# Designs tried in a protein design chat: miniprotein binders against o77086r1339to1564. Part 6

Target 1, 226 residues: o77086r1339to1564
Amino acid sequence: KSLEIAEQMTLLDAELFTKIEIPEVLLFAKDQCEEKSPNLNKFTEHFNKMSYWARSKILRLQDAKEREKHVNKFIKIMKHLRKMNNYNSYLALLSALDSGPIRRLEWQKGITEEVRSFCALIDSSSSFRAYRQALAETNPPCIPYIGLILQDLTFVHVGNQDYLSKGVINFSKRWQQYNIIDNMKRFKKCAYPFRRNERIIRFFDNFKDFMGEEEMWQISEKIKPR
Key: E = the ipSAE of ESMFold2; O = the ipSAE of OpenDDE; V2 = 0.75 times the mean of E and O plus 0.25 times the DockQ between their complexes.

## First folded at step 2 (miniprotein)

Design rb1 (at its last look DockQ between E and O 0.03; V2 from the best seeds 0.00; counts 0 for: pae O 3.2 > 1.5, placed apart)
Fold by ESMFold2, look of step 3:
Structure rb1 (fold): chain B 226 residues (1-226), chain A 82 residues (1-82)
Amino acid sequence: as target 1 above (226 residues)
Amino acid sequence: SPEDELKDLLEIAKLLIRYARMLAEKGDLESAIEILEFAIEWAKDALEIAEKTGDEELKREAEELIKEAEKLIEELKRELEK
C-alpha cells in the first residue's frame, strides 16, 4: 500500500535528517568538504540512492503495462509524501520520474500531465517561489529539501563578504545564514508518529539495488530506440 | 526579539565549538582549528551586537565563548606541532 510505503520512506529520511548537525551544513556551504560533514553526506547519498532505485524499478520491467503500473504507484506514493510534508523523498522520486531515461519513454497523457504538475513545485523560475511558499505554510513534522538549503547557504556565502568595511560586520550575511538554518532546526524538533515496518524496510534494502547512469540509458534505448 | 536573535548567534558558536571538539577527539586537529576560528567569527558578531545594545549578560557569554575557543585553538596547535 502506497501510504505505508510513503510512511516508511519518511521514517528512513527522518532518521538520517535528525542526525545532521548544524555545523555540518554551515561548513559544507563554506568549503564542500564531505569529510567534515559525514551525516549530511549520508543524507544526500540517501536522496540519490532512492532516486536511482526508483528509476531502476521502472526500467527493469520489460512489459510496458507493468512499467505504467509502477509509475502510477510512485505517483501515489509521492502524493502521500507531499501530504506528510516529506519534500525530500517527494523530490527524489520526482527526479526519478523526470529523468532522461524515464521521461523519454512517452507515457500516457495522464501520467505526463501529473509529472508536469509535480515539477511546478520545484520550478527554479522566481528562485523556487512555489516551493518556498509551500514550505512557509508547512507545520512540523516536515523533512525539507536539503538541496535547496545547501544552495541557499552557498549563495549567501559566495554572494556576501564577511565585512562591509574594516571592523564592520556584514550582519545581513549572518542573519541570512541563521534564518536558513533556523528553519531546518524547527523541523528537526518534531518526530513523525509512524511505527517501523520491518517487512517494508527489508523490501527497500537501503535503496542500494540500482543501476548506474550508463546502464539505465542502454535499457531505455533498448525499450525505445532513437 | 533582538535579544533572542543574539542568543541564537551564540548558540551557533556553541555548536561549532562542540563539533570542533568532536573532530579533535577523532584526530582531525587541523579541521578542528578551522572550525574554532569559524566559531570565533560567530561569537565576535554576537559580542559586537551585545556591546551596542548594552546586554551585559550576552556580552559576557560571547566573551567566554571566544576565550574558550582561543584556548582550544592554542591547545590543538601545540598538539599538532608534536
Scores: ipSAE 0.327, ipTM 0.744, lowest interface PAE 3.1, mean pLDDT 85
Fold by OpenDDE base, look of step 3:
Structure rb1 (fold): chain B 226 residues (1-226), chain A 82 residues (1-82)
Amino acid sequence: as target 1 above (226 residues)
Amino acid sequence: SPEDELKDLLEIAKLLIRYARMLAEKGDLESAIEILEFAIEWAKDALEIAEKTGDEELKREAEELIKEAEKLIEELKRELEK
């Protein structure tokens, strides 16, 4: 069941990811206007909804054992996602498990260790080195973490002028942009060989069933007072 | 606008072709070919966008850039074989 869930998450991600047009990511890196990048925005919203959905699924459970059961299920799903190179959903779920409201709760040592091990992939102190390495070694099909792509493109855009002083063309900027885009394109062309499971897709219900951040904190603090 | 972005992509492709020409003039034909291949890919992306938007002018420009780059690659490959 965890594998099937991961497969369906991946199908949904792949569908949205493939719809992103290259101009959208470049434009977004330049002006950060969501309205000008509708497919990109849908994909990023999907990521956020999935994370919030997962948080909500855990926090709505009154029993600690049931919460642990769900966390363990998500961990299993994440392992499958990682194996199938879906970094996007993997990180969406990781962001849920590593979120403040959830992380602060008391968990079995094994759960804490597993989550920690997953966090090592996206250690921000190393500028996502482990993730970048893993991605570089990954063959399609793959769904990359879009956030880093956008960050990298933004960095290239902000950090480089189109022209150097005295009218010298900044080819380095163009090359950097293209390398990022090319890598993204490489993953867009590959489809996952999974079949659509309407039952599971209906279960997700577009991940719309989530609570707000404030409510999550309130529930968390009720479960484990400060 | 999507049109503005499309124009930017074409400009990038043009810049890459110019750079490739400079590399070729300096005798680095292999690097020039690599950059031209890159330019073609970029121009093809632009072409795809132009086709979707129905911008015939930008479509033609993209096609011309692709043809230019392809021709230049062929020329440079011939030089490498000499």
Scores: ipSAE 0.057, ipTM 0.542, lowest interface PAE 3.2, mean pLDDT 89
Fold by ESMFold2-Fast, scan of step 2:
Structure rb1 (fold): chain B 226 residues (1-226), chain A 82 residues (1-82)
Amino acid sequence: as target 1 above (226 residues)
Amino acid sequence: SPEDELKDLLEIAKLLIRYARMLAEKGDLESAIEILEFAIEWAKDALEIAEKTGDEELKREAEELIKEAEKLIEELKRELEK
């Protein structure tokens, strides 16, 4: 069931997100060093594993109708993740459905249109305006997209002029960094009220069962040549 | 407000010092030293605001955090050479 799966994904995300120390995020923005940010690294690794796991689940299916059925299942899971404010898992699954190996396959028009509508949330050409608006209106509990937090902190750290021009006049570089982090602190305080389901968690198997990128492209090209 | 900004910068400096101590306990002395240097940067920015606004209490707190971090850096550097 899509709802139960989304709830368990959210519990796993929340466990990792809550372990991230604020210093890890600031240090990563400063020097990009993973060794000083172990919990942050585990959280971003989890995002990547989930994305690759979802791609692999779809590509391993031999039948086109079964692939479509599974993509629709992931779309339903994503809708539940969005409603419970889990942007991390939502974007991990979106990155899977919008990945080259998956996107190039022949899908029903409705599926392609739905995935494109989801991509509007993370349109970087508008400096993630849609996502920033959604996050500003979000009440805890919430798991934000850590990638944008890291990007913003790095922009402030290196003195990016475009980012600073959007900021509050008369605030120091440190205060700008604090304000970016303050949302993360706020979201870390509130727990999700879901109960752990060990059967579903074992089904995920730490999202470790995935194919490498080259193998995914080879399988994609066998399904739909050129 | 400047007072809220000052308090928040000091909070981050304290978190960085705590994190550096945790890494030092795990044996990562070099990272701990770098993090303490970063903590001093945050505390110095707070000190500048405190001096400008005339907040003697928070100025003293910022000075104490800088001294604590500097003392820890000295101790860790000595340990690293053993």
Scores: ipSAE 0.483, ipTM 0.823, lowest interface PAE 2.1, mean pLDDT 85
ESMFold2 (binder alone), look of step 3: mean pLDDT 89; pTM 0.863

Design rb2
Fold by ESMFold2-Fast, scan of step 2:
Structure rb2 (fold): chain B 226 residues (1-226), chain A 82 residues (1-82)
Amino acid sequence: as target 1 above (226 residues)
Amino acid sequence: SPEDELKLLLEFAKLLIREARELAEKGDLESAIKRLEIAIEYAKLALEFAEETGDEELKREAEELIKEAEKLIEELKRELEK
């Protein structure tokens, strides 16, 4: 079941990722306006919804053993996602398991150690070096992590002026944007050969039953008081 | 290449204008106007790229798309007032 779930999540991610038009990425880098880049925004929102759904599912369970079983199921799904190069959903689930409301609860030492080892991939203090290296070595098909793509585009835009001097366009800024885009084009080219399960896909395509961040902290503190 | 990206920006602006016309035909004038405003932003970005590459023909295409979208916005705004 865990493998099939991971495969269906990957098919949905691939569909959303492939719909992103390169012009949307270029315009988003310029003005940071989500409404003008709708397919990019849908893919970003899907990442966030997946993360919040996973957190909510764990926190709603009243029994500690049931929470532990669900966390272990998420870990199994994550292992399949990582093996099939779906970094996006892998990191969405990791962000849930490593979120404050979840992380502060008492878990088996094995679970805590496993989640911590997964976090090494996205250590931001090293500018995501481990992730960047893994991605560079990855052969398509692959779904890259949207969060780093958006961050890199924002840093290129904010860190570089549009003009080097009055009337002179900063071509280096455009070239850096093109490198990010070329990497995205590389991964958009190849399809995953999985069979569709429409029931599972529909569940993930429009799930909405999740708590807000403040509610999650309140529930976390009720489970394990500070 | 920058020339390839410019063509992609122009094609996307054209797509958005086509989608706006379809929305207008279905009576969704507010959504059509919003789509056209977005199309103008893509055409303006294409114009910036055309100026960078010195491609006068693609620059003219971008300018024509901006004018087409602006004219449609004015027509749809007049319909909304009626």
Scores: ipSAE 0.118, ipTM 0.632, lowest interface PAE 5.3, mean pLDDT 82

Design rb3
Fold by ESMFold2-Fast, scan of step 2:
Structure rb3 (fold): chain B 226 residues (1-226), chain A 82 residues (1-82)
Amino acid sequence: as target 1 above (226 residues)
Amino acid sequence: SPEDELKRLLEEAKILIRLARFLAEEGDLELAIKYLELAIELAKEALEIAEKTGDEELKREAEELIKEAEKLIEELKRELEK
């Protein structure tokens, strides 16, 4: 069932997200060093694995009807993820459905329009205004999108001066770092009240069963030649 | 330069200690401790540079920041245990 799958995805995301230690985030903002940010890196890897896993599940299907059936199932899962404020898994699945190998197959109009509608949330044209607004209105429990967290930390690292003038510290940069950290802490405050289902978690198998980018393009081109 | 990096690390450690004190005053003891742990890491990096460059004044400053942060961490941990 799509709801139960979304709940189990959320528990896995929450487990990884809550393990992220604040020093890791500050060190990543300072050095961009993945080795000093192991839990942040695992959370990032999990997003990528889930995205690639979903793409692979769709592309491995030989029958066009089965592919559309699975895409519709992912859309149902995404709707549940959005309702439970799991932006991370929601956007991981969206990145799969909106990926080149998948998007180029030209799905039924309803599917294409629904995916395009989901993309409005993550539209970068106004510095992710729609997403930032949705997040600000969200009450815990919530799992924020790792991609924007990393982008914002990178922006803080490179976008601001450490010093305003010869040795004067830029307190604005440090308060921006604090705000990012405080927001993460706020979302870690409340746990999701879902029960673990080990059968479904084993089914995900850590989302490790995926094909690489090159293989995905080759299969996409076989399904729909240029 | 190493000297510029040393001064930057020390100033960043000082800011983190100030932010930690602010967080502790607001009741965010756990987050304050994490900020202090980061401050100690930065001050230790500064200490290594000061030792290599022979800057005794900034070495002393780094050592004092480490001691201040360690002392505050122990105080905050005792508060959390209450």
Scores: ipSAE 0.000, ipTM 0.172, lowest interface PAE 11.3, mean pLDDT 79

Design rc2
Fold by ESMFold2-Fast, scan of step 2:
Structure rc2 (fold): chain B 226 residues (1-226), chain A 82 residues (1-82)
Amino acid sequence: as target 1 above (226 residues)
Amino acid sequence: SPEDELKRLLEQAKELIREARELAEKGDLESAIDRLFEAIILALQALEIAEKTGDEELKDEAYELIMEALKLILELKRELEK
């Protein structure tokens, strides 16, 4: 069932997220070194695998009705993820449904409208203002979005690289403004009260066999030619 | 136009990644990393424009360029620390 799947995804995300230590995040901002940030890298890798797995799952289905059923199942899972404040897996699935290869396919209007409404949360034209606002108002437990974490860490690193007194000061203020460290401290303190289903967790922890971007576009174009 | 700016940013980002790879091959890892961060900044700007214009192919291209540059920075940082 969709609820149980979302709960197990959240337990896995929480495990990966909780292993990320604050010094690791600061060191990554300073050096961008993956070897010194193994837990941050694993959390990032999991987001990417989840997104690509969902895209591949949908695109491999031969029948249009089966594709629609799977998209509806993903939407149902996403609604549960959003309710339990798992932004990371919620946005991983959203990135899949809103990906070019998938969005260009002909979906029923209801599906298209629902996905479009989800995208309002991650409108980057305002530097993720809607997401940052939602996150600030979210009470623990919560799993934040890895993509914004990496973006903000990259901006901190660029400022440090500039090494102008004024530039370094400005980037320090931006770091404080972004509240990455504060959010990580807040959200790591509270555990999700879900019962583990090891079979489902193992599936998501070990999922493989997803196609690359090029393959996804080729299959999308076969389903709906340009 | 937004579309012209988007394509310009993506092409500049690709060129910076190419320059970074050549600098890395010559052993200039620090300059290579500098080019890659410039590429990320341009690709992030391109991503923002692609989202506003609804150009999904170029949005995906911008995202992939950001990921490619980030991975390369991490590789070069590891080499620099040896």
Scores: ipSAE 0.007, ipTM 0.144, lowest interface PAE 12.2, mean pLDDT 77

Design rc3
Fold by ESMFold2-Fast, scan of step 2:
Structure rc3 (fold): chain B 226 residues (1-226), chain A 82 residues (1-82)
Amino acid sequence: as target 1 above (226 residues)
Amino acid sequence: SPEDELKRLLEQAKELIREARELAEKGDLLSAIIRLYEAIELAEQALEIAEKTGDEELKREAEELIEEAFKLILELLRELEK
């Protein structure tokens, strides 16, 4: 069941990702205008909706053992996503489990340790070194993390002229920023060989039932008062 | 063989930059930008080969093509704003 869910999430991610055209990405890098980047915006919104849906699913459960059961189900789905190189949905679910409202609740040691190990992949303090290495070693098919794509393109937008200089010392760092565009093009060429389950795809393509950030904190604090 | 592949990639990158400049002159800025990113892709592949083979001259040529294409992309993006 968890495997089929992960496969269907990946088919939807692949569909949304492959619709993104390089001109949209470049225009977003230039002016950050969502109106000129509709497919990029839909892919970004899907990441956010997935994260918020998972948080809401956990927080709506009043029984601690049921919350634990659902968190373990999400972890199992994440393991399948990671194995099939769907970094986008993998990190969407990780962002849910590592969110403030969820993280502050009492979890069994095993769950906390497993989530911490997943967070090592996306440690931003090292400029996402671990993730960039994993991505470089990944063979298609693959769905890359939208957050790093947007961050690298924003760096291009705000970068000063010194970054574009022919200086040898800075060349490798500049070159690395472009690799995300190259990876986008590379990964768009390969399709996942999964059979579609339209019921599951429609569910994930139409996320409407989730809480806002403030509501999540209120419920978290009711479950475990500060 | 690696040297032949390196020269082929650099020549294709140069041709893409030439096509991009022609498209930009005709006002097709988005197609020009796409060609320039394709040129960067090929020049990056050439750079990787040049680094492994120790060909400093062709490594420099690859770096220069990447910088030329990137600067042109930024210029064309500014033009699209207008």
Scores: ipSAE 0.006, ipTM 0.183, lowest interface PAE 10.3, mean pLDDT 77

Design rc4
Fold by ESMFold2-Fast, scan of step 2:
Structure rc4 (fold): chain B 226 residues (1-226), chain A 82 residues (1-82)
Amino acid sequence: as target 1 above (226 residues)
Amino acid sequence: SPEDELKRLLEQAKELIREARELAEKGDLESAIKRLEEAIELAFQALLIAIETGDLELKYEALELIEEAEKLIEELKRELEK
């Protein structure tokens, strides 16, 4: 069951990722304009909705045993996502399990240790070294973490001038941007050989059932008072 | 100017695609693929400039050249694997 869910999540992620056009990513990195980056915006919104959906599903459960059962199910899905190189949904679910409202609740030692081990992959204090190493060793097909690609492009844009002198374009800056995007293009070329289940895909493509951050904290505080 | 550099890059990319097609017709598929890879690099540089300058017409021309070259590379690689 968990395998099929992970496969369908991956097919949807691949569809959304493949629709992203290179100009959208470059333009977003330059001016952060969502209107000019519609497919990129859909992809990033899907990441956020997946995270919020997972948090909401856990927090809405009245019984502690049922909450642990669902967290374990998410962990099992994450293990499948990691094996199939779907970093996007893997990190979306990890962001849910490592969110304040969820993390502060009392979990069994096994659950806490597994989530902690997953967090090592995205340690930002080391400039995402662990993630970059994992990605470098990854064979296609793969869905990378778009957030890091956008951060890298933004760094290049901010740290380098558009012109070397009056009217002379900075080709070094353009070449750096090209290399970052070329890596993204390589990941877009390979398809996942999974059998499609439209019912499951449509469910994940229609996230309307989630609570906001304030509501999540209120419910978390009710479950485990400060 | 950026516009002059953009036009120069697009012209060079078009010429490389033309050379690649001639090489492919003569059966030199490896050299053709190399020319096409160079064309994509130049067209992509032009694409970045077009985005920066807001030149939609030349942006689409760059994208069209990249797509044309990529499709041709795929076709030639399949022919090599025969």
Scores: ipSAE 0.000, ipTM 0.185, lowest interface PAE 13.2, mean pLDDT 78

Design rc5
Fold by ESMFold2-Fast, scan of step 2:
Structure rc5 (fold): chain B 226 residues (1-226), chain A 82 residues (1-82)
Amino acid sequence: as target 1 above (226 residues)
Amino acid sequence: SPEDELKRLLEQAKELIREARELAEKGDLESAIERLWEAIALAWQALEIAEKTGDEELKEEALELIAEALKLIEELKRELEK
């Protein structure tokens, strides 16, 4: 069940990811390119909706045992996503489990330790070295993490030098932009061989309303008062 | 043909870089940067065609055009900060 869910999530991610054109990514580096990057925006929105859906699903459960059961199901799905190189949905679910409203609730020690170990992959130290190393060692098919793609494109946009700066540190915008594009091209070459389950895909492609951030904090505080 | 489309994209990218330089000389740095990003997008389309057709000469030209535009963007951003 968890495997099939992970496979269907990956097929939807692959569909959204492969629709992103290289010119669209490059134009997004400009501050007004969102209208010119509709597929990149859809892929970004899907990541956010997945994260918020997972948080909402956990927080709507009033029974602590049922919340723990659902968290364990998400962890099992995440393990499958990681094995199939779907970093995007893997990190969307991780962002949900490591979110403030969720993390502050009391969890079994094993769950807390497992989530903490997953966070090592997205440790921001040394410009996300752990994630970049994992990605570099990954063979297609693969769905890369949208968050780092957007962050790297923002760095390209903002610029790395001002008129006062003399760089001792070599910060190459050209190399960083090329690396983003190269990875996207490389990962789009191979399709995932999974069989489609339209019912499951349709569900993830059309998320029902979920809680906003403020509502999540309010419900978290009702479950475990601060 | 793919080769004709490739050459057309490269010529359009070169024209955008030329327009960007003229805008920069007139003090319109933001419009210049905008033209350069458009040039890069067209040059990348050319690069993809060159890779599929195995045209190493035009592939190298596309890569140099991208490098030139990126270098100019960095220079213009520094000027804009002033």
Scores: ipSAE 0.000, ipTM 0.195, lowest interface PAE 12.1, mean pLDDT 78

## First folded at step 3 (miniprotein)

Design gb1a (at its last look DockQ between E and O 0.02; V2 from the best seeds 0.00; counts 0 for: pae E 17.2 > 1.5, copied fold)
Fold by ESMFold2, look of step 3:
Structure gb1a (fold): chain B 226 residues (1-226), chain A 82 residues (1-82)
Amino acid sequence: as target 1 above (226 residues)
Amino acid sequence: SPEDLLKLLLELAKELIREARELAEKGDLESAIKRLRLAIYLALMALYIARQTGDEELKREAEELIKEARKLIEELKRELEK
């Protein structure tokens, strides 16, 4: 069941990921204007909605034992997502479990230790070294963390001129952009071999049923006062 | 085509190292280091292509540019710490 949930999350991610056009990614990194990158925006919105949906599913449970059961279910889903190279949904769920309203609650020692071990993959130390190593060893199909691609492209754009001098194109900038994008293309080539399960997809309801940050904090503080 | 790209990458890497030395002489060590990191990036791409095509002379040239740029970065970093 946790495997099938992970597979359906991955299908939804893949549908949005494959629609992202390369010009959208380059344009967003340059201008950071949401209206000019519609498919990219839908993909990143999906990430955020999934993360908030997961937080809401945990915080809405009145009983502490039920919350622990649900967190353990998300942990199992995350393990499956990692095995199928869906780093996007993996990080969306990790961000939920590591969010302030959730993390501050007192969880069993085993849960906190597992969440900490999952965070090692996305540790920002040495420019995301652990994640970049894992990605380099990953065979398609894969859905990578788009945020790092955008960060790398933004760094290339800010740190480099379009032209080296009057009328001379900065080819090194264009080549760096190409290599970053080529890594993205590596993972778009192969589709996941999963079949849609409409019962699970309807249960997700596009992850739109979530509460806002203020309500999440209020519930978290009710569970564990300051 | 692959040989043309390899020559272009090496030429750009050489230009960036030249610019980095000029920036360092003017005291802009941060900009110099940025240029050198980019030169290494380009020379590594050239080296990758040269290994696939078997062009030993251009492969050696790429390797020497990488060594030069790395050495200069370390020198500039030590200067920044002073």
Scores: ipSAE 0.000, ipTM 0.089, lowest interface PAE 17.2, mean pLDDT 77
Fold by OpenDDE base, look of step 3:
Structure gb1a (fold): chain B 226 residues (1-226), chain A 82 residues (1-82)
Amino acid sequence: as target 1 above (226 residues)
Amino acid sequence: SPEDLLKLLLELAKELIREARELAEKGDLESAIKRLRLAIYLALMALYIARQTGDEELKREAEELIKEARKLIEELKRELEK
């Protein structure tokens, strides 16, 4: 079941990721205008919804043992997601498990260790070296974490002038931008060979069933007072 | 550097939240929500970086931004439902 869930998550992610047009990413890096980047917005929205949904699934359980079972289930799903190179959903679920309301709860040592190990992939101490290396070694199909792509493009944009002088285009800037984009394009070309499972898709229900931030904290504090 | 990246992410998140508020004041709630979602997306990464670097101040800032943006989304969604 965990594998099937991961496959369906990946299918949904892939559909949204493929719809992102390159100009959307470039425009976002330049001016952060969402109106000009509708597919990018849908993709990021999906990420957030999935994270909130996962948090809600855990926090709505009153029994600690049941919460642990669900966390362990998500860990299994994450392992599958990692294997199938879906870093987007992987990180969405990781953000849920590592969220304040959930992380502060008491968990078995094994769970804490697993979550820690997952966090190692996105270690920022070396500019996400582990993640970048993993991506470099990854063959399509793959769904990258687009946040880092946006960050990299933004950095290139801020760090470089569009023109070196009047009428002289900064080709170095463009080269850097399109190298990043080319890597992204590499992942857009390949489809996952998974079949759509309507039962699981219905189970997700577009991940719309999530509680608000305040409610999550209230529940968390009720479970484990400060 | 990771620190520069962290600061950039936080700055972008703050800017998006600011723009979202302005849009909300103008009555464009849908556009505001979109900006807030993106702000959360970026702030989550910032939070992760801050946690790894042990920068408690930036960690708190990131958490506050996320909380603020999420709260505002909830408020705006309620307004849209009216």
Scores: ipSAE 0.176, ipTM 0.616, lowest interface PAE 2.0, mean pLDDT 88
ESMFold2 (binder alone), look of step 3: mean pLDDT 90; pTM 0.895

